# Miniprotein binders against Mucin-6 (MUC6): the designs that were tried, part 113

Target 1, 185 residues: Mucin-6 (MUC6), of Homo sapiens (Human) (q6w4x9r395to579)
Amino acid sequence: GHCSLEGGSFVTTFDARPYRFHGTCTYILLQSPQLPEDGALMAVYDKSGVSHSETSLVAVVYLSRQDKIVISQDEVVTNNGEAKWLPYKTRNITVFRQTSTHLQMATSFGLELVVQLRPIFQAYVTVGPQFRGQTRGLCGNFNGDTTDDFTTSMGIAEGTASLFVDSWRAGNCPAALERETDPCS
Below, E stands for the ipSAE of ESMFold2; O stands for the ipSAE of OpenDDE; V2 stands for 0.75 times the mean of E and O plus 0.25 times the DockQ between their complexes.

## First folded at step 21 (miniprotein)

Design bm4 (from am17 with E10I; at its last look DockQ between E and O 0.90; V2 from the best seeds 0.85)
Fold by OpenDDE base, look of step 21:
Structure bm4 (fold): chain B 185 residues (1-185), chain A 85 residues (1-85)
Amino acid sequence: as target 1 above (185 residues)
Amino acid sequence: SMKRIRVYIIVEGDPEKILEASDKIYEIAEELGVEVFVYIREEDGKLTTVIWVEGDEEKVKEFVERVREILKELGAKVEVEEEEL
């Protein structure tokens, strides 16, 4: 499964459902029992301009019982608040520079994260087949059905992205705004 | 020097009610200067709310106690796990 966070406000789920939102919060991208130690992948969005529609991804966070790995737009990688030199390895996670503009987080448990640093901070999440039907969050449920991707954290199917996205907030933030995805973008 | 700790508060109860109380939880976190995440997890078909908190030990402990009181009033079952950083 491939999930992408692109263009500052666009998301494509594991089931290839595209949608757009404007929020300024930390959101759960991926939860799964396949992630060890209660792991979760999160995305941090912030304002990038003066309008409500000017939002962008500013960091990706992998959170578990043992680690809090943050990859930020300024190319700083931290674990548990401490800056780390790349390549950085802890247990079953390795963070390294893939290219001059890309960082990668590789894991032994079937999660891969590629972060594009420039010109736009973007993230690409890949999960193995063992994750099928066992994922939750903004990246959807990876079950091959796009119609149920907007399932909330409480298991309710939503028809709009805004309510869906809001349900996956992990911080204190205002409600997200919704726009239809431009098929040309 | 004050050490930093991480605490996981695992809450069993109505996630909607806990979410309603989350505003107050965030306010406490802001007041105490601790970092907090509140999110729902599903385990074996059961929904639980996790409150992740990190900061100075003294502040985190105070946070935990204040949050426990809130959760107690909601009738939620609370489990607290502390991790040293």
Scores: ipSAE 0.865, ipTM 0.936, lowest interface PAE 0.5, mean pLDDT 94
Fold by ESMFold2, look of step 21:
Structure bm4 (fold): chain B 185 residues (1-185), chain A 85 residues (1-85)
Amino acid sequence: as target 1 above (185 residues)
Amino acid sequence: SMKRIRVYIIVEGDPEKILEASDKIYEIAEELGVEVFVYIREEDGKLTTVIWVEGDEEKVKEFVERVREILKELGAKVEVEEEEL
């Protein structure tokens, strides 16, 4: 399964459902029992450009009981707040520079993250078939059905991206009425 | 104390009521200078709210006690797990 986070806050789920949103928050991108130590992948979005309706990905965070790996748009990689030289390896995770413009986090548990640093900060999430039907978050539920990919953190299928995305907030964010709006998102 | 700790506060109860408290939880985190995430997980078909907090040991412990009191007033069952970093 493939999930992408591309410029303009465009997301394509594991079931290939595209959507766009705008928001300035940390969101749960992926939760699954297949991720060890209560692992989760999170995406951080912030304002971009001069338009109030433009937001973009600024960091991706892998969080578990033992790790907090942050890959940010300033090209710095940290674990638990400490900057790391690449390649960086734990028992089941390796972060390395794939090319001059791409970093990769490879794991032994079927998760792969590729981060494009330039020209635009973007992320590509790949999960193995063991994740099928066992994911939650902005990347959807990976069940082969696009109609319920907008399932909220409370397990409710929504018809709009904004309600779905809002339910996956994991950080301190402006109230919904204070967020910039896009008629299409 | 000079050490940093990470604590998970695992909350069982009505997620809507627990999310009502999120603004206060974030306010306490800012006051104490600790980092916090608040999110929902599913475990065996059951929803739980996780409050992840990290920072100076004494500040995190104060955060936990204040948040635990708020959650008890909401009728939530709370489990606290400290992780060694």
Scores: ipSAE 0.788, ipTM 0.894, lowest interface PAE 0.8, mean pLDDT 87
ESMFold2 (binder alone), look of step 21: mean pLDDT 83; pTM 0.832

Design bm6 (from bm1 with E42T; at its last look DockQ between E and O 0.78; V2 from the best seeds 0.80)
Fold by ESMFold2, look of step 21:
Formats: C-alpha cells, structure tokens, sequence
Structure bm6 (fold): chain B 185 residues (1-185), chain A 85 residues (1-85)
C-alpha cells in the first residue's frame, strides 16, 4: 500500500483516493495495530510561501512509546528532541540519506517512509500487506474501497475532505476552514 | 539537571465532550511549557482520547493534575502512564 503527500497539500490514500486540503496543523497520517508500541505517523503542515490559501508539508513525525523521530523541511532529523547524524539506527528503525535529495526511514515492521527534501518537501509512505484493513488517518483505511476512505477519527464516513482532515488534528491549531484568509488588497 | 518525562493520559468517556476541553488543555500546556498532542485512538474496539505530554518532570506532573481535574468534572475515566525516555 502507498500513500503520498505531494505538491504541498495533495494526498493520495492507500486506496488511491486523491484529495487536497488547506490546513496548518499536525495531523494523524497513519495509525495501525501493526505499528509496535502504539506507533503513529504524523504530518505537519504550515503556510506555504506561494499564497495565503496554500499550505505545505514541513515535517513528518514517527511517534511511539520509545521514539519521536522528526524529519523536518530544514533537513534536520531528531529523535526525542536530539539531532541525529545519518545514518541513524534504533533496534527496529533506520533513517538514512537515500540520495542527495531523499531521506528514507526503513523499519522492521513493514513501514517505509521516503522523504523528498528538494525541490519540494514531499513524503511517500509504503506499508506491507499486513496493514490491509488495519489503518486509520489521513492515508485512509486501506480496505480496497475508496468510498469510505474519508473516515473520521470518530469512525464516521464523511463526504468532504475538510471535515475528515479536521477530525485527524493532533496539535494546537484552528480548523482548516477557519485558518484560511483571503485579504482583498 | 531537571528530568524530562513523557506521560500518556488515556481517557474513556464521550470523545466529543473530552475534545471540547482541548482548548483549555492546550492553554495549560502553553502556560507550563510542555509539549502536548491530543488525538483519538481505538483500543479494544472503543474510542479513546489520548493526551500525550512531554517536558520537565515537575511541569508535566502539574499538567497531569490540572487536566485530571478537568476530566473528572466531565465524568471521564482516566488512566495515566509515565514512560521513561
């Protein structure tokens, strides 16, 4: 299964459903019982320099009881708040520079994250087949059915991306609709 | 030197009522200088609100006490687990 975070605010789910949103927050990208120690992948979005209504990915966070790995647009990698030199290895996670423009987080539990640092900060999430039907978050539920990929954190299928995305907020931030401003002059 | 700790507050109750308190929870976190995430997770087929907090031990323990009082007023049942970093 593949989930992508592209062009600032475009997402394509594990079931290949594309959507776009405008929000400045930390969101739950992926939760699953297949991730050890209550693991979750989070995405951090911020206002882009393109326009006031555009937002873009600025960091990806892997959070578990053991780790808080942050891969940032500034090309800094931290674990539990401490900057790490690459390659960086824990017991079940390795973060390394794949190319001059790409970093990779490889794991022993079927999650792979590739982060494009330049020219645009983008992320690509790959999960093994054991995750099928076992995911929640912005990447959808990976059940082969796009009609229920907009399932909220409360388990409710929504018809709009904005309600779905807002339900997955994990940080201190206003709702995506509220935070967009279009000054007239 | 001051010890940093990470605490998970797992909350059972009406998730919508608990999330309505999230603005106050974030206000307390800012006041105390601790990092916090508030999100929903499933556990045993049930929705659980998780409040993840990390920071200075003294400040995190104060955060937990103040948040526990808010949650008690909402009738929520809480479990608190400290993780060593």
Amino acid sequence: as target 1 above (185 residues)
Amino acid sequence: SMKRIRVYIEVEGDPEKILEASDKIYEIAEELGVEVFVYIRTEDGKLTVVIWVEGDEEKVKEFVERVREILKELGAKVEVEEEEL
Scores: ipSAE 0.762, ipTM 0.883, lowest interface PAE 0.9, mean pLDDT 86
Fold by OpenDDE base, look of step 21:
Structure bm6 (fold): chain B 185 residues (1-185), chain A 85 residues (1-85)
Amino acid sequence: as target 1 above (185 residues)
Amino acid sequence: SMKRIRVYIEVEGDPEKILEASDKIYEIAEELGVEVFVYIRTEDGKLTVVIWVEGDEEKVKEFVERVREILKELGAKVEVEEEEL
């Protein structure tokens, strides 16, 4: 499964459903029983301008009981608040520079993350087949059905992205705004 | 330098009521200068509210105690795990 966060406010789920939102919070991008130690991948969005529609991805966070790995738009990588030099390796996670503009987080448990640093901070999430039907968050449920991707954290199917996205917030933030737009258009 | 710790709190109860109280939780975190995440984790249809907190040991401990009191009033069950950083 492939999930992408592109263009500052566009998301494409594992099931290839595209949507757009404007929020300034930390959101659960991916949680799954397949992630060890109650792991979750999170996306941090912030204001990029003065209008409500000017929002962008500014960091990606992998959070577990043992690690808090942050990859930020300024190319700083931290774990548990400490800056780390690349390549950085933990027990089951490695963060390294893939290209001059891309960082990669590789794992032993079937999660891969590629972060594009320039010109736009973007993220690409890949999960193995063992994650099918077992994912939750902004990347959807990876079950091959796009119609149920907007299932909230409470298990309610939503018709709009804003309510869906808000249900996966992990911080104190205002309500997200929605625009249903194909990011490929 | 003060010891830094992480506390992982799993909360069982009415998730809606717990999340309604999250504003207070965030206020406490801000007051004490600790980093906090509050989110829902779902597994096999079971909903759990997770409170993830990190910071100076003394501040985190105070945070946990204050949050416990809030959650107790809501009738929630709380499991707490502490990790040294």
Scores: ipSAE 0.848, ipTM 0.930, lowest interface PAE 0.5, mean pLDDT 94
ESMFold2 (binder alone), look of step 21: mean pLDDT 83; pTM 0.814

Design bm8 (from bm1 with E54Y; at its last look DockQ between E and O 0.78; V2 from the best seeds 0.81)
Fold by OpenDDE base, look of step 21:
Structure bm8 (fold): chain B 185 residues (1-185), chain A 85 residues (1-85)
Amino acid sequence: as target 1 above (185 residues)
Amino acid sequence: SMKRIRVYIEVEGDPEKILEASDKIYEIAEELGVEVFVYIREEDGKLTVVIWVYGDEEKVKEFVERVREILKELGAKVEVEEEEL
């Protein structure tokens, strides 16, 4: 499964459903029993301009009982608040520079993250087949059905992205705004 | 320099009621200058509210105590794990 966060406000789920939102909080991208140590992948969005539509991804966070790995738009990588030099390796996670503009977080448990640093901070999440039907968050449920991707954290199917996205917030923030657009258009 | 810690709080109860109280939790976090995450985790059909808090030991401990009181009033079961950073 491939999930992408592009263009500052566009998301494509594991089931290939595209949607757009404008929010300025930390959101759960991916939860799954397949992630060890109660792991969760999160996305941090912030205001990039004056208007409500000027929002952008500014960091990606992997949070577990063992680690809190943050990859930020300024290319700083931290674990549990401490800056780390690349390549950085934990027990089952490695963060390294893939290219001059891309960082990668590789894992031993079927999660891969590629972060594009420039010109736009973007993230690409890949999960193995063992994650099918066992994912939750903004990246959807990876079950091959796009119509139920907007399932909230409480298991309720929503018709709009805003309510869906808001249900996955992990921080203090205002309600997200929705614009249903195809990021490929 | 003060010791930095993180605390994991697992909350069992009505997730909707707990999340309704999250505004207060965030206010406390802001007051104390600690970093906090509050979200729902699902395991085997069971919903649990998870709270992570990061910061100086003294501030984090104060946060935990105040949050415990709020959660107690909601009738929630709370489990807390502390780790030194």
Scores: ipSAE 0.857, ipTM 0.934, lowest interface PAE 0.5, mean pLDDT 94
Fold by ESMFold2, look of step 21:
Structure bm8 (fold): chain B 185 residues (1-185), chain A 85 residues (1-85)
Amino acid sequence: as target 1 above (185 residues)
Amino acid sequence: SMKRIRVYIEVEGDPEKILEASDKIYEIAEELGVEVFVYIREEDGKLTVVIWVYGDEEKVKEFVERVREILKELGAKVEVEEEEL
C-alpha cells in the first residue's frame, strides 16, 4: 500500500483516495498493530506562505516506546531529540540518504518512508500487505474501499476531509495570530 | 545537570470526554514548555487515549501531576511509565 503527502497539503490514501486540507498541527498518518512498540507515524504541518490557506508538510515523526525519529524540512534527523549522522541504524530501522534530495527510512516490520527534502518537502509511505485492513489515520484504513477512508479516530466515517483530519490531531496547534485568521482553523 | 525525560500515559475512560480536555492539556504543556502528543489508539476494538510528554524532568513531572488531576475529575484511570532520555 502507498500513501503520499505532496505539495500544499495534498494526501492520497492507501486506497488511492485523494484529498486536501488546511491545517497547522501534528496529525496521525498511520497507526497499526503491525508497528512494533505501539508505533505511530505522524506528520507536522505549518503555514508555508503569506496566504492564510497555504499549509505544507514540515516534518515526519515516527514515534514508538523505543524511538522518536524526526525528519525535518531543515534536513535534520533526530532520535529522541539528538541529531544523528546518516546512515543511522537501530535493530529494526535504518535511515539513509538516497540522493542529495531524498532520504529513506527502511524498517524490518514492513514500513518504508521516503522523504523528498527539496525542492518541496514531501513524503511517501509504503506498507507491506500484512497491513491490509489494519491501518488507521490520515492514510486511511487500507481495506480496498475508498468510501470509508475518512474514518475518524473514534471510528466514525465522515463525508468531509476537514472533520476527518481534525479528529487525527495528535499535537498542539499554534495559537499565533496568523493561525487565528486561517479559514480552516 | 538538567535531566530530560519522557513519560507515557495510557488513559482508561470515555475517549470523547478525555479528548474534550485536550485543549486544556495542550495549554498546560505550553505553559510548562514541554512537548506533548495526545491521540487515540485502538486495540481489539477498544479505544484508549495516549499521552506522550517530553521535556525537563521537573516540568514533565509537574505536567503529569496537573493532567492526572484533570483526568481524575473526568473519572478516568491512568497508567504512567517514565524513561530518562
Scores: ipSAE 0.788, ipTM 0.897, lowest interface PAE 0.8, mean pLDDT 87
ESMFold2 (binder alone), look of step 21: mean pLDDT 80; pTM 0.782

Design bm9 (from bm1 with E10I E42T; at its last look DockQ between E and O 0.87; V2 from the best seeds 0.82)
Fold by OpenDDE base, look of step 21:
Structure bm9 (fold): chain B 185 residues (1-185), chain A 85 residues (1-85)
Amino acid sequence: as target 1 above (185 residues)
Amino acid sequence: SMKRIRVYIIVEGDPEKILEASDKIYEIAEELGVEVFVYIRTEDGKLTVVIWVEGDEEKVKEFVERVREILKELGAKVEVEEEEL
């Protein structure tokens, strides 16, 4: 499954459903029992301008009981608050520079993350087949059905992205705004 | 320098009520200067609320105690796991 966060406010789920939202919070991208140590992948969005529609991805966070790995738009990589030089390796996670503009987080448990640093901070999440039907968050449920991707954290199917996105917030933040658009259009 | 710790709190109860109280949790975190995440997790089909907190040991411990009191009033069950950083 492939999930993408592009253009500052566009998301494409594992099931290839595109949507757009404007929020300034930390959100759960991916939660799954397949992630060890209660792991979760999160996205941090912030204001990029004065308008409510001017929001952008500013960091990606992998959070577990053992690690808090942050990849930020300024190319700083931290674990548990400490800056780390690349390549950085933990027990089952490696963060390294893929290209001059891309960082990669590789794992031993079927999660891959590629972060594009320039010109726009973007993220690409790949999960193995073992994650099928077992994912939750902004990246959807990876079950091959796009119609149920907007299932909230409480298991309620939503028709709009804003309520769906808000249900996956992990911080104190205002309600998200939405605009249903195809990022490829 | 003070020891830094991480606490992972698993909360069982009415997730809606717990999330309604999250504003207070965030306020406490801000007051104490600790980093906190509050989110829903599904484990074996059961919804739980997770409170992830990190900071100075003394501050985190105080945070946990204050949050426990809030959660107790809500009738929630709480499991706490501490990690040393």
Scores: ipSAE 0.848, ipTM 0.930, lowest interface PAE 0.5, mean pLDDT 94
Fold by ESMFold2, look of step 21:
Structure bm9 (fold): chain B 185 residues (1-185), chain A 85 residues (1-85)
Amino acid sequence: as target 1 above (185 residues)
Amino acid sequence: SMKRIRVYIIVEGDPEKILEASDKIYEIAEELGVEVFVYIRTEDGKLTVVIWVEGDEEKVKEFVERVREILKELGAKVEVEEEEL
């Protein structure tokens, strides 16, 4: 399964459902029992222009009981708050420079993350077939059906991206302010 | 203390009511200068709220004490797991 986070806050789920959202928060991108040690991927979005409705991806975080790996647009990779030189290896995770503009996080548990650093910070998530039907978050549920990819953190299928994305917030996010500054309104 | 620690506060109860308290939880985190995430996960088929906090040991421990009192007033059951960094 493939999930992408591309410029302009565009997301394509594991079931190929595209959507866009506007927000400045940390969101749960992927949770699954297939990730060891309560692992999760998170995506960090921030403002990217003069309007709060212009938002883009600024970091991807892999969080578990043992690790907090941050890959950010400043091109620094950290684990548990400490900067790391690449290639960086733990027991089950390797982070390395795939090309001059791309970093890869490869794992032994079927998760792969590729981060494009330039010209635009983007992320590409790949999960093995063992994840099918066992994912939650902004990348959807990977069940072969796009109609329920917008399942909230409470387990409710929504028809709109905004309610779905809002349910997956993991940080301090003033939602009312974001809506007041939408340039498309 | 200059030591950094990470704590998971695992909360059982009504997730909507617990998340309504998140504004206060974030206020405490800002006051103490600690990093937090608040989110829902599935645990044994049930929804639980996780409060992840990291920072200076003394500040994190104060955070946990204050948040535990808020959660006690909501009638939530709380498990705390501390990790050394």
Scores: ipSAE 0.761, ipTM 0.890, lowest interface PAE 0.9, mean pLDDT 87
ESMFold2 (binder alone), look of step 21: mean pLDDT 84; pTM 0.836

## First folded at step 22 (miniprotein)

Design cb1 (from bb9 with E33K; at its last look DockQ between E and O 0.96; V2 from the best seeds 0.83)
Fold by OpenDDE base, look of step 22:
Structure cb1 (fold): chain B 185 residues (1-185), chain A 112 residues (1-112)
Amino acid sequence: as target 1 above (185 residues)
Amino acid sequence: DIREEVKKLLEEARKLIEEAKKAGDEQAVWLLKIAVRLLEEALKTGDPERIAYALLFLAMALITAAEKRGDPKAVELLEKAQELLRKALEENNPELIKEAIKLIKEAAELLG
């Protein structure tokens, strides 16, 4: 399964459903029992302009009981608040520079993350087949059905992205705005 | 020729994967496999930066193995190699990459 965060405000789920939202919060991208130690992948969005519709991804966070790995748009990588030199590794996670513009987080448990630093900070999430039907968050449920991707954290299927996205907030933030559009257009 | 030297290291890394498998060092196997992929990709373009990134990762992978084996000499060599590689990137100096390769080779021999 491949999930992408592109263009500042566009998301494509594991099931290939595209949608757009504008928010300035931290959101859960991926939760799954397949992630060890209560692991979760999160995305941090912030205001990128003067308009409320000008929002962009500014960081990606992997949070578990042992680690809090943050990859920020300024190329700083931290774990539990401490800056780390690349390449960096834990027991089952490694973060390294792939190219001059791309960082990668690789894991031994079937999660891969590629972060494009420039010109736009973007993220690409890949999960192994063992994750099929066992994911939740902004990246969807990876079950091959796009119609139920907007399932909230409470298990309610929404028809639009706004309530769906808001349900996956990791903090107290303003409600997200939505616009249904094809990120590839 | 850096490219040729990297090819040699690539082959050595592949051998070390097999040795790590025999030793049951799963983490080393995992990291070295990534290193091999990075080296292969770097060699496709021949980009010195990508080569340096791949070598940095290789060094890290080998450090992991060396630490488990209790080989401080290998660790020292590899840490020095990483330092040189970082400097190479900062200064855009391919000669430092060559020096780093020498250290990595020496460390690999200790681990083989």
Scores: ipSAE 0.848, ipTM 0.937, lowest interface PAE 0.5, mean pLDDT 94
Fold by ESMFold2, look of step 22:
Structure cb1 (fold): chain B 185 residues (1-185), chain A 112 residues (1-112)
Amino acid sequence: as target 1 above (185 residues)
Amino acid sequence: DIREEVKKLLEEARKLIEEAKKAGDEQAVWLLKIAVRLLEEALKTGDPERIAYALLFLAMALITAAEKRGDPKAVELLEKAQELLRKALEENNPELIKEAIKLIKEAAELLG
């Protein structure tokens, strides 16, 4: 299973459903019982400066009871607020560079994240087959069906990306705005 | 030259994976498998920068194994190799990669 955050505002779910949104918030990208210690992957979006309503990806965060790993647009990696030299490891997570423009977070529990740092900040999430049918968040539910990928945090399938995205906000922030122009099937 | 030395390290890393499995060192197995993948990809490119990043990771994987075994000599060699590799990347000096490979080979022999 692959989920991508590209072009600053575009998302493609584990079931290959594309959508776009704009919002200034931290969002739950992926939750699953397969992630240890109440782990979650989150995406941080902020204003891009091109238009007051446009936003882009600025950081990816892995949060659990043990770790808060932040990979940000400024190319600094922190864990629990402390900057780390790469390659970096914990018991079951490692973060390292593969090239001057790409870094990777790998885990022993089937989650992998690749981050393109330049020329634009993009993220690619890969999960193993044990996650099938067991994910929730902006990356969808990974059940092989695109029609229910917009399932909210309350378990309701929505027809629009904006309601779905707003339900996955992690904190108090403005509601996402979306012009629905994407070419859906 | 560097490519041939990396191929030798790759073979040694594969052997160390099997030893870590027998020892029940799950973290070393996991990290060394990543290191093998990174070295294989770096060899396909022949890019000294990619090779240096892969060797940095291999050194960290070997430090993890050396610490579990309580082998401070291997840790010292691997930390020196990482320092040389970081300097090679900062200064764009591939000759320091050759020195780092020698240290990594010595550490791998202590662990093998």
Scores: ipSAE 0.730, ipTM 0.901, lowest interface PAE 1.0, mean pLDDT 87
ESMFold2 (binder alone), look of step 22: mean pLDDT 85; pTM 0.852

Design cb11 (from pb41 with T64V L69R; at its last look DockQ between E and O 0.91; V2 from the best seeds 0.75)
Fold by ESMFold2, look of step 22:
Structure cb11 (fold): chain B 185 residues (1-185), chain A 112 residues (1-112)
Amino acid sequence: as target 1 above (185 residues)
Amino acid sequence: DIREEVKKLLEEARKLIEEAKKAGDEQAVWLLEIAVRLLEEALKTGDPERISYALLFLSMALIVAAEKRGDPKAVELLEKAQELLRKALEENNPELIKEAIKLIKEAAELLG
């Protein structure tokens, strides 16, 4: 399964459902019982222009009971607040540079993250087949059906991206602007 | 030719994976398998920068194996190789890559 965070806040889910949102928050991208130690992958978005409709990805965070790995657009990688030289490893997670523009986080538990640092900060999430039907968050539920990918944190399938995205906020942040997710209106 | 020397290292890394499997060294197997994939991908491009990043990773994977064995000479060689590779990337200097490869090969022989 593949999920991507591209451009000015475009997301494509594990079931290939595309959507866009604009918001300034940390969002839960992926939760699954397949991630050890209550692990979660999160995405941080912030303002990228002069209006609230201009937001972009600024960091990706892997959080568990053991680790808080932050990969930021400033090209700094930290774990539990400490900057790390690359390549970096724990027992089951490693972070390394593939090229001058791409970082990778690889794990022994079937999660892989590739981060493009330049020209635009983008992220690509890959999970093994054991995750099928066992994911939740902005990357969707990975069940092969795009019609229920907008399932909220309460388990309710929504018809709009804005309500779905707002339900996955991790913190006290303003709600996503509804009109920014409907460019044809 | 850096590409030919990397191909030789790749074969040695594959042998070390099999040895790590026999020894039950699961972390070394995991990291060395990643290193092999990175080297294979770097060879497809022939890009010295990608090769340097892959060799940095291989050196880290071998340090893990060397530390578990208690082989400080191999660790020393591999740490020196990483220093050369970081300098090669900073200076865009492929001669430092060749020197680093020699140190990595020497360390791999100590571990083999």
Scores: ipSAE 0.715, ipTM 0.899, lowest interface PAE 1.0, mean pLDDT 87
Fold by OpenDDE base, look of step 22:
Structure cb11 (fold): chain B 185 residues (1-185), chain A 112 residues (1-112)
Amino acid sequence: as target 1 above (185 residues)
Amino acid sequence: DIREEVKKLLEEARKLIEEAKKAGDEQAVWLLEIAVRLLEEALKTGDPERISYALLFLSMALIVAAEKRGDPKAVELLEKAQELLRKALEENNPELIKEAIKLIKEAAELLG
């Protein structure tokens, strides 16, 4: 399964459903029992301009009981608040630079993250087949059905992105704005 | 030629993977396979920068192995290699890459 965060406000789920939202919060991208140590992948969005519609991804966070790995748009990688030189390795996670513009987080448990630093900060999430039907968050449920991708944290299927996205906030933030737009357009 | 030297290292890495498989060292296999992929990708373009990143990863993978074995000499060599590679990236100096490769090879021999 492949989930992408592109263009500052576009998301494509594991089931290949595209949607757009504008928010300035931290959101849960991926939760799954397949992630060890209660792991979760999160995305941090912030204001990139003066209007409410000018929002962008500014960081990606992998949070578990043992680690809090932050990859930020300024290319700083931290774990539990400490800056780390790349390549950096934990027990089952390695963060390294692929190219001048791309970082990667590789894991031994079927999660891969590629972060494009420039010109737009973007993220690409890949999960193994063992995650099928066992994911939740902004990346969807990876069950091959796009119609139920907007399932909230409470298990309610929404028809629009706004309530769906808001349900996956990791903090107290303003409500997200939505616009149904094909990221490929 | 950096490319040729990297190809040699690539072959050594592949050998180490096979040895790790035989030994049941899953972590070593996991890391070295990533290193091999990175090196292969780097060789496609021949970009010194990309090569350097791949070599940094390889060095890291080998450090993990060296630490497991309790081989401080290998660790030292590889740490020095990483330093050279970082410097190579900063200065855009291919000669430093070559020196790093020598150190990595030496370390790999100790671990083989």
Scores: ipSAE 0.680, ipTM 0.864, lowest interface PAE 0.6, mean pLDDT 94
ESMFold2 (binder alone), look of step 22: mean pLDDT 84; pTM 0.844

